Miniprotein binders against q9bqp7. Designs and how they scored, part 167

Target 1, 240 residues: q9bqp7
Amino acid sequence: VPQNWFPIFNPERSDKPNASDPSVPLKIPLQRNVIPSVTRVLQQTMTKQQVFLLERWKQRMILELGEDGFKEYTSNVFLQGKRFHEALESILSPQETLKERDENLLKSGYIESVQHILKDVSGVRALESAVQHETLNYIGLLDCVAEYQGKLCVIDWKTSEKPKPFIQSTFDNPLQVVAYMGAMNHDTNYSFQVQCGLIVVAYKDGSPAHPHFMDAELCSQYWTKWLLRLEEYTEKKKNQ
Short names: E, the ipSAE of ESMFold2; O, the ipSAE of OpenDDE; V2, 0.75 times the mean of E and O plus 0.25 times the DockQ between their complexes.

## First folded at step 18 (miniprotein)

Design Ju10 (at its last read DockQ between E and O 0.98; V2 from the best seeds 0.81)
Fold by ESMFold2-Fast, scan of step 18:
Structure Ju10 (fold): chain B 240 residues (1-240), chain A 102 residues (1-102)
Amino acid sequence: as target 1 above (240 residues)
Amino acid sequence: SPEEIKRRVIKLILEAYKYEDEGDYEKAAELLIRAVKLARELGNPKLLASALFLLVEAFYEMGRYEEAAEVARELVEVAKKLGDKLMEDLARWLLEEIEEER
């Protein structure tokens, strides 16, 4: 894949707000289709090293918790992550009905963890919104597009009980962010430009979340790697 | 008892993980060799595979490639018997990585 023929940024778009921008954040629904999702592409093109590290973590956890305990643990982690995303959507949305329904979700340790990041978030443009790259033919569901410290970012919210060296579950997070960014920048449902990314890792115990900011140069570097993963996925699918 | 031996095997493997976290692959290998022996005597192929999997890494990190290869080959056969395709594929990949160093 010629990297210079598929740019991440759209030079015809501006990252500055304009009068035609909607006053409420966009929420385009993700529809079932045969077009691969960002998560599917990344899962099917994991390196052997990534697969090894994931299996190593899984083996250790099963030994610690038992098979049933591991299933319960992973189900609880998934549910907590889902609730965290729902709470963030409620907090960042101007809609009163969402805020009222989600009040109980707003008081978790993960929400405490992310408070200092939220103080720097404004100008929300999209929440839980679908993106599609028409030319490269992939789809995704992004968490949030908003200004972080004055810069428009694709923001990805992650939960962690505590980072452990053997988990390494965040390998593809930068690739996921730039894949969403490139898709949105070329999706006709959106009119603005995003050039920055932000990965926020929130902690269950309420300790301060870690923000990982990605400037335009870093996003361009990861975009190159995403294009290689997408090419690998396409070739692998043809050979099946 | 079989249940007591099973608990001891699990404890040995979990202690080996902690030593690997510290970079002490020699101590990890010592514990895993004991775990492998007990898992074989117990006749528990899942525990055997778990111990062999971590032992391959320990020998590899120590530069003991001949021993790492032997353990990886056994892991392939154990994974086949378990029907664990993922572990089988990983064991074969580990063997390829080891052969490049050898």
Scores: ipSAE 0.748, ipTM 0.951, lowest interface PAE 0.5, mean pLDDT 86
Fold by OpenDDE base, look of step 19:
Structure Ju10 (fold): chain B 240 residues (1-240), chain A 102 residues (1-102)
Amino acid sequence: as target 1 above (240 residues)
Amino acid sequence: SPEEIKRRVIKLILEAYKYEDEGDYEKAAELLIRAVKLARELGNPKLLASALFLLVEAFYEMGRYEEAAEVARELVEVAKKLGDKLMEDLARWLLEEIEEER
């Protein structure tokens, strides 16, 4: 049980989606400060087993590709992910705010992969927007807040070369999503609350993406795990 | 040639990865023992560390804890010499896990 319990949901905020579709999605810039990001917290609190598996994978990849080949591979994966997020931001942005759509960004297997998910996405409230949890003292940059099948969600877009049909295969991604939810729900820059999460795993070959929907109950379960990770991080930093 | 030996070591380790993925830890261990020998002869500590790293897992999964511990101890020393703190920490952790199973 977390020592410093804090709710994921804000009782002061109405659960009713304000019916006013914001004309423009929020895009709050991430401020560089001493406050740890969600990603940093998760990375610094990985279990030895997780670190072992990651190193095992890395060692194998270096043997297969060589050191330079592995660096190139990693760079390409990063670039592909970045382009995918940029393309999604462009697609989900209102037409009036659409900077010149680089048509080349839209021609990707990952974009093809998520088309069936995008059909169920509406009411975009935020895109690439910073969240801060003032009390728990962490920040993050969320990909998207929108309605998925009529439910307001924090949506996290992931790229994968391997199928991830189960949410368990997404490692710490559920923790990332709920961390963003909890921060947003208590961030004064946002007037609304989210109760659901969605992880979308897009595939390079254009095969249908896997949506991993997280209802309020599942989000609450992962929120407890997130709080434990945050406490571990905080304790680790005090001892440094 | 040293380059041919290097390629052979890499091949052995990569084949061992496949056998471990299939659950054939015995075959993986056989290949890795050969890889360790060749990496020592070659004097390549990076390949030696890679082979030892995977061999610890193979022995552990087979319940050969004494041999796993020996390999893990060697990996700690190789990682120290390489200045690879991550590998050293992992090797120490593996050693702790092995000792808990004894």
Scores: ipSAE 0.785, ipTM 0.957, lowest interface PAE 0.5, mean pLDDT 92
Fold by ESMFold2, fold request of step 22:
Structure Ju10 (fold): chain B 240 residues (1-240), chain A 102 residues (1-102)
Amino acid sequence: as target 1 above (240 residues)
Amino acid sequence: SPEEIKRRVIKLILEAYKYEDEGDYEKAAELLIRAVKLARELGNPKLLASALFLLVEAFYEMGRYEEAAEVARELVEVAKKLGDKLMEDLARWLLEEIEEER
């Protein structure tokens, strides 16, 4: 059990849609701070088993592609992911869609893959927006906050070349979602809170993306795991 | 030639990955023992480390813990020579896991 437990939800905040919020999505700028980011915490607290599995995969890829081929592969994966997120922000921001002229951003298997998900997304409240947990002192940059099938969610978009039909196949992605959720719920830049999460795994070949919905109970379960990772990170920093 | 031997070592390691995917750690270990021998003779420490890394897993999954420990100890030394801190830390962790099985 975490020694510094804190609730994921803020009882003083409403989740009702009747709140006076702006009609355009929020985009809070990320400020460079000395406080840790969600992704930094997760990267520096990977279990030895996770590190072993990643190294095993990397070693195999290097043998198949060569050192230079692997560098090119990883660079292209980075670029594809960046382009995917840029395209989604443009699609979900109606004022930018009127100005969008680069059809190459929209000609992607990944974008094709998420079309059925996007038709169920509405009420976009935030896009590529910074969050900070005021008490636990960590920061993040979330992808999207919107309604999915009528439920307000923190939505995280992921690209994958391998099908991930089960949430267990998404490794630390649920922890990212709940960390962003907890931070948003305790960030003074936001007047509302979110109790659900959605992980959307998009596929390069355009196959239908897999949505992984997280209700409030599941989010609470992953929140406990996130708190343990944050505690481990904090202890590691004390040893430096 | 050195390039022919290098290609053969890579092929052996990649075949071992395939056998491990099928759960045949005994066959994987046979291939990796040959790959390790050839990589040592070639004098290629990166390729040697790659073979040793997978061989530790194969012996561990087979319950051959003394042999896994011997391979892990060699991997530590090869990783140190390469300056590969990540591999060194993983090899030390593997050695600890192997010793706990005893």
Scores: ipSAE 0.736, ipTM 0.941, lowest interface PAE 0.7, mean pLDDT 87
ESMFold2, look of step 19: ipSAE 0.725; ipTM 0.939
ESMFold2 (binder alone), look of step 19: mean pLDDT 88; pTM 0.877
ESMFold2, fold request of step 22: ipSAE 0.727, 0.730; ipTM 0.938, 0.940
ESMFold2 (binder alone), fold request of step 22: mean pLDDT 87, 87, 88; pTM 0.871, 0.863, 0.876
OpenDDE base, fold request of step 22: ipSAE 0.777, 0.777, 0.773; ipTM 0.958, 0.958, 0.957
ESMFold2, last read: ipSAE 0.730, 0.709, 0.704; ipTM 0.940, 0.937, 0.936
ESMFold2 (binder alone), last read: mean pLDDT 88, 88, 87; pTM 0.877, 0.875, 0.866
OpenDDE base, last read: ipSAE 0.776, 0.776, 0.777; ipTM 0.958, 0.957, 0.957

Design Ju11
Fold by ESMFold2-Fast, scan of step 18:
Structure Ju11 (fold): chain B 240 residues (1-240), chain A 102 residues (1-102)
Amino acid sequence: as target 1 above (240 residues)
Amino acid sequence: SPEEIKRRVIKLILEAYKYEDEGWLEKAAELLIRAVKLARELGNPKLLAAALFLLVEAFYEMGRYEEAAEVARELVEVAKKLGDKLMEDLARWMLEEIEEER
């Protein structure tokens, strides 16, 4: 149990849309200060087991590809992920103008992978939007807030190569989602309540993406783990 | 040639990764023991560390804790010689985990 507990959900807010809510998706710019980001907190508080698994994966890849091949591989993975997020923002934004150069991104295998998920996504409320927890003092940039199968969710889009078997890159994705959720629920720039999360893992070969839905109870469980990671980060910062 | 021996060591380690994924830990360990010997003969401490790192995991998963501890202690020394602080810290952590089991 964290020493400085704070609720993930805001009792002052409803999960129903209000007439006062913006008619277009919110896109609040991220303004970096000394306040830590969700990704910074998670990277600085990895468990020894997580560090071990990451190093095991890295060593295997370097042996397979060579040093230069590994660098090229990681650069390509990063760029593909960035392009995938840009394409999704374009698809989900009714006010964004499609450009010919962006047309190629809309044809990618990753976009094909998520088509069946996108059919169940509606009522987009925020895209590539900054959140800040003013009480717990952390910030983040979330991918998307929209209704998935009728439930308002923080949606996080992930890409995966075509490994056989599947290689799990990280255990922190649910923590990232609930950290954004808790921040948004207490951020004065937003007026609504989010109680659910969705992690969508898309595949380069176009095979159907895997959705990992998180209901309110599961979000609350991961929220407690996020508070512990945030507390660990704060303690480490004091000791420097 | 040294280049051919290096390639052979890499093949042994990569094959051991595949066997570990399948749960064939004894076969993985056999390949890694051979990789360790060849890496020592080659005088390549980076490949030696790579083979030792995976071998600790194989012995640990098999419940062969005494052997896992010996390999982990060697990995600590090899990592120190390489100046690889991350690998040194991981090897020390693995050794602590091994000791906790028995």
Scores: ipSAE 0.695, ipTM 0.943, lowest interface PAE 0.6, mean pLDDT 86

Design Ju12
Fold by ESMFold2-Fast, scan of step 18:
Structure Ju12 (fold): chain B 240 residues (1-240), chain A 102 residues (1-102)
Amino acid sequence: as target 1 above (240 residues)
Amino acid sequence: SPEEIKRRVIKLILEAYKYEDEGDYEKAAELLIRAVKLARELGNPKLLAAALFLLVEAFEEMGWYEEAAEVARELVEVAKKLGDKLMEDLARWMLEEIEEER
């Protein structure tokens, strides 16, 4: 019944580097839990319009490729995304063991696509790291926390077959980013504050990736929408 | 043969998707009406559901709300018989949206 009113930013935290910040990016493992993940909350609270568009796309693809062809296509897309994330973790990690992985991962069109974005990324603080909002009781696995053009950001790497030049084209990606941000800002495993987000959409053909920067005000706007989705999820779970 | 009719239904639906991409919902509807008829004759409820699903959208975009509602009601029943809960829920939602436009 009471609507959750929780701030995205933690007033007790600073976004400035301090002497106690580790030189190695944090990588906290995601614990298997009954607590819902960001992706599960978003998937189970999709609008009917979003569900319609996804099903429309799926039906068209099945008709074009056949059922087996569709399964192969989706499996391939998943593997390409996974390899892209592994390559980015390797590139951004200061540890040599990660960089010694398969060199073919570093030469994909997706990696070429993000080169101009990577030139503006520095001060990596977390890679493939688990976050938990201790009060709102949700978890997530974020891709990266680093400075983009001098601003500390939660960075989410996406692959796409179609151009996504506008943030509105990225569906729930802004909600995912702010959910991770709010969780990290209130997670005792982290000591810093993140106030900005970045969604990077990479392309297979090496075309320049589209960066969608989210300043503190935009993050606050999406945070309000994320809280509504989280509340909807909680209510649906109680009524099943 | 049944396989040849199945291929014709699939081609009609895929051609309708392309016309919808171009915003030509009238031509899409013409192709989908033919696809629906052939899918019924074939006795393939999955292809019938696929054709009806896209036809609801085409009629709604054309402003043919009475026709869209009728097709959506049939889609609900076809989805129930298929045990496709997702399609049943989507068909019910589309019907609700159509009734609000009327």
Scores: ipSAE 0.741, ipTM 0.944, lowest interface PAE 0.6, mean pLDDT 87

Design Ju13
Fold by ESMFold2-Fast, scan of step 18:
Structure Ju13 (fold): chain B 240 residues (1-240), chain A 102 residues (1-102)
Amino acid sequence: as target 1 above (240 residues)
Amino acid sequence: SPEEIKRRVIKLILEAYKYEDEGDYEKAAELLIRAVKLARELGNPKLLAAALFLLVEAFYEMGRYEEAAEVARELVEVAKKLGDKLMEDLARWMLEWIEEER
């Protein structure tokens, strides 16, 4: 149990849409300052086993590709992920404002991979939007908040070269999703409540994406783990 | 040539990774012991560290904890000379894991 527990859900909020809700998805810009981001907290609190596995993978890739080849590979993976997120934001945003979108980007294997997921996504409320937890003092930039199969979710789009059919294979992604959820639920820039998460792992070859739906109970379980990681981060910073 | 020996060391380490994927740590260790010897003769501490790193894992997975510890201690020293703080930390963490098993 975390030393300083805080609830993930906000009793003052509802997941029901109101007439006052914006018709256009929210896109709050990320203001960078000394407040740690979700990704920084997770990166700084990796377990020794996680660091070992990452370095083992990196060592192997450098041997296979050479140092320059590895840099090119990682740059390409980053660029493909960035383009995938840009394409999804374009697809989910109002069409009239994005007429100049890149057709090649929209026809990638990753976009083909997520088609069956996208047909079940509607009621988009936020895209590439900043969140801040005012009490726990962390920030983040979430990908999407929308209804998936009728349930309002924080949706996180991931690309992978290896199959990820189980939620356990997505590493810290569930923690990232609930961290964004808890922040949004307590951020004054937003008025609604999110109680579900969705991690979507897309594949370059167009193979069907794996959706990992997280109901309110599962989100609460991962929230406790996120609070422990945040506590560890805070303790490490006190000792530096 | 040094470049050909370097390529051979890399090939040995990559083959060892494949054997480890299959759970064949004995064959992986055999290849890595050869890679370590060639990397030392070549005088390439980065390749030496790469071979030692994987060799610690192979011995550990085989339950050969005494040998795993000896290789890990050498890796600590090689990493220090390279100025590779992350590899030094990893070698020390592997020593901790080895001691937990003993």
Scores: ipSAE 0.754, ipTM 0.947, lowest interface PAE 0.6, mean pLDDT 88

Design Ju14 (at its last look DockQ between E and O 0.87; V2 from the best seeds 0.74)
Fold by ESMFold2, look of step 19:
Structure Ju14 (fold): chain B 240 residues (1-240), chain A 102 residues (1-102)
Amino acid sequence: as target 1 above (240 residues)
Amino acid sequence: SPEEIKRRVIKLILEAYKYEDEGDYEKAAELLIRAVKLARELGNPKLLAAALFLLVEAFYEMGRYEEAAEVARELVEVAKKLGDKLMEDLARWMLYEIEKER
């Protein structure tokens, strides 16, 4: 149990958006400040085993590709992820009238991979939107808030080059989702809350994406783990 | 030439990765001992660190903890020479994990 426990859900909020909610998805701008981001907290509290596995993979890649080849590989992976998120924001926005803007943006293995998932997504409430936990003092940028199979979720889109990835840069996808959820539920920019999460792993070759649904109970379990990581981060900063 | 020796060291290390993927740490260690010797002769501390890093893992997985610790101590010193703080911290962590097994 964390020393400074805080609830993930806000009892003063509905878990259903109001009927008078705006028709356009929320997109709260991310404002840089001194409080840490979710990704920063997770990166600075990685276990030594996680760091070891990433370094092992990096060393092998550099030997195979050369240093310049590895830099190109890393840049390309980053660009593909960025374009994937741009394409999803375009597809999910009801106000996007140039649906075929840059056909290459909308045509990729990753977009093909998620088509079956997108059929079950509706009621988009937020896209690429900043969240801030005003009490616990952390910030993030969530990908999507929408209904998945009738349940309002914080949805995180993840890319993978192979159906069985050997090493991933983050092992903490569920923690990221619940951290965004907790922040949103306690952020005055939002009038509703979310109790479920969804992690969607899309594949470069277009193979069907894997959805990982997180109900409220599972989210609460991961929330406890997130609070421990936030505590660890805070303690590390006291010693620096 | 130095470039040919460098390519040979890289090939030995990459082949050792393949044997480790198969769980054959004994063969991996044999290749890595050769890679370490050649990297020292070449005077290439970056390749030396790469070979030592994987060799620590091989000896650890074989249960040869005294040898794993010796390699990890050398890796700490090589990482310091390279200014590679991340590798230095990993090498010290590996030493800590090895000491738990003694």
Scores: ipSAE 0.720, ipTM 0.939, lowest interface PAE 0.7, mean pLDDT 86
Fold by ESMFold2-Fast, scan of step 18:
Structure Ju14 (fold): chain B 240 residues (1-240), chain A 102 residues (1-102)
Amino acid sequence: as target 1 above (240 residues)
Amino acid sequence: SPEEIKRRVIKLILEAYKYEDEGDYEKAAELLIRAVKLARELGNPKLLAAALFLLVEAFYEMGRYEEAAEVARELVEVAKKLGDKLMEDLARWMLYEIEKER
């Protein structure tokens, strides 16, 4: 149980959109500061078991690919993920931004993989947008806030390669989603409430993406775990 | 040649990973013991650390805690010489976990 518990949902906010016409999705820029990001907190507070599993994976890959091959592999995975997010932002943005769409970004197996998920996505409220939790003092950059099958969700897009998917991203994905959710729900730059999460794992070979939907109860469970990780981060920082 | 021995050590460790995937820690340990010996003869501390790292896990999963602890202690020393702080910290953590079982 965290010592400094804070609610994930904001009782002063509504999850119902009451716009007569759709607004342009919000894109608040991430401001540089000393406040830790969600990804930094999670990286700095991995359990010894998680660190062990990550190092075990890394050791095996280096033996298979060589050191230079491993560097190239991880750089390519990072670039593929970045391009995937750029393509999704372009696809989900208003038609007025079509001139900014890159032909090459729209031609990937990862984009093919998510087509069936995208058909269920509507009512986009935010894209590549910064969130800050003013009380808990952390920041993040979320991928997307939109309705998935009628539910307003924080949506996180993930890439995975077959036959060897990227293992380290799997453990903390739910924590990342709820951390963004809690920040957005208490960030003065936003006025709405989000209570659900969605993690979408896309595949390079175009195989159908796997959606992991998180309802309000599940989000609340992961939120408690996120608060513990944030507390651990704060304590480790004091002890340096 | 040294290059051929290096390839053999790598192959032994990768085969051990496959046996561990199948839960066959006994066969994994047999391969890793051979890899450790060859890596020592080759004088390659990075390959030695890689073999020792996986061997600690194999012995631990088999309940062979005394052997796991001995291998973990060697891994700490090898990691120190390599300047690999992460591997040193992991080896110390593994040793702590092993001691809980004894």
Scores: ipSAE 0.755, ipTM 0.951, lowest interface PAE 0.5, mean pLDDT 87
Fold by OpenDDE base, look of step 19:
Structure Ju14 (fold): chain B 240 residues (1-240), chain A 102 residues (1-102)
Amino acid sequence: as target 1 above (240 residues)
Amino acid sequence: SPEEIKRRVIKLILEAYKYEDEGDYEKAAELLIRAVKLARELGNPKLLAAALFLLVEAFYEMGRYEEAAEVARELVEVAKKLGDKLMEDLARWMLYEIEKER
């Protein structure tokens, strides 16, 4: 049990999304400060088993590609992910705010992969927006807040070259999503609350993306795990 | 040639990865033992560490804990010499996990 329990949901916020479809999605800039990001907390609190698996993968890739080849591969993966998020932001943004859509950004296997998911996405409330949990003292940049099949979700878009049909195969992604949810639900910059999460795994070859829906109960379970990771991070930093 | 030996070591380790992915740890261990020998002869500590790292896993999954511990101890020393702190820490952790099974 976390020592510093804090609820994921804010009882002061109504569960009913105020039906005012914001004409424009929120985009709060991330402020660089001494406050740790969700990503930093998760990276610094990985289990030895997780580190082992990553190192095993890295060693294999270096043997296959060489050191320079692996660096190039990693750079390309990062670039592809960035372009994918930029393309999604462009697609999900209202037409009036659409800067010149680089048509080249839309021509990707990842974009093709998520088309069937995008059909079920509506009511976009935030895109690439910063969240801060003032009490728990962490920040994050969430990809998207929108309705998926009529349920308001924090949506996290992931790219993969390998199928990830199970939520368990997404590693710490569920923790990231609930961390963003909890922060948003208590961030004064947001007037609404989210109760659901969605992880979408997009594939490079254009095969149908896997949606991993997280209901309120599952989010609550992962929230407890997130709090434990945050406590571990805080303790490690005090000892440094 | 040293370059041919290097390529052979890499090939053996990559083949061992495939066998481990299939759950054939015995075959993986056989290949890795050969890779370790060749990497020592070549004097390539990076390839030696890579082979040892995977061999610890193979022996552990086979229940060969004494051999796993021996290989893990060697990996600690190789990683220290390389200045690879991450690998050293992982090797120490693996050794700790192996000792729990004894």
Scores: ipSAE 0.677, ipTM 0.922, lowest interface PAE 0.7, mean pLDDT 92
ESMFold2 (binder alone), look of step 19: mean pLDDT 90; pTM 0.899

Design Ju15
Fold by ESMFold2-Fast, scan of step 18:
Structure Ju15 (fold): chain B 240 residues (1-240), chain A 102 residues (1-102)
Amino acid sequence: as target 1 above (240 residues)
Amino acid sequence: SPEEIKRRVIKLILEAYKYEDEGDYEKAAELLIRAVKLARELGNPKLLAAALFLLVEAFYEMGRYEEAAEVARELVEVAKKLGDWLMEDLARWMLEEIEEER
């Protein structure tokens, strides 16, 4: 088992709101530099099994759609995901801070899919905001920090089509969430503690989204696995 | 025509994917063996690689490790000629996994 040399939770922080917390959700811009991102670390330390499953899916899709059709498909999936995140940021921001909303972005099957989840989301603290773990030297851009059913969560929004291509990325989603959580809990730009995660898988046809809630214990378990991936990344880059 | 043969190879591979979804690796292998033969006759190394890639998995899942290893070794050589470093890397990894089962 790995040595847990860095805790995910910061004992100097509270999950309770205080008077110093800004009334507007934080949106710290991501500054790209030589420090690796969560996405980069996970991509570079993907297991051979994960790479195999991804390539298997790509091979099948290319045969089904043709090479040009596959490129168009993946571009459309990326654009739909981007629009979904933009719509969620707009919905969750106070009306006063977002003056020119694209109403077309607010109407999609994916947004219909998450309506029942959004009813349970309140107390938004951060949206599309950069995090950095200053000691472990990694950065990330998280989607959302808000209360879900009364518990402060790092929330990650995912899209899925039928058949669901997210099967290939499912293994890393919890790691991504806890990596953001650990970074935020030790980032001087933030003053609060997050102990829970939420992965929300939304569907294009408007079918109800599936929430995957991660309590503090589960987050701690995935944090240990994230630390192993980060160590693997660091060793791999030394040896290249 | 070459285009009709290409379409037939693609259909065979896609049908094999559906059988693998159902856990019917024997039927998938039968279709893929035919796809491999036609892809070789067509002289299309990309389609050949696609058929070999899925065939390795089918033999592996059936416990036919010797045949899986033979197909994986051919896939390594086909991927090298294509310059497909990822497919070559995956073929070598699959071969390692096959050897561990022996």
Scores: ipSAE 0.737, ipTM 0.949, lowest interface PAE 0.5, mean pLDDT 86

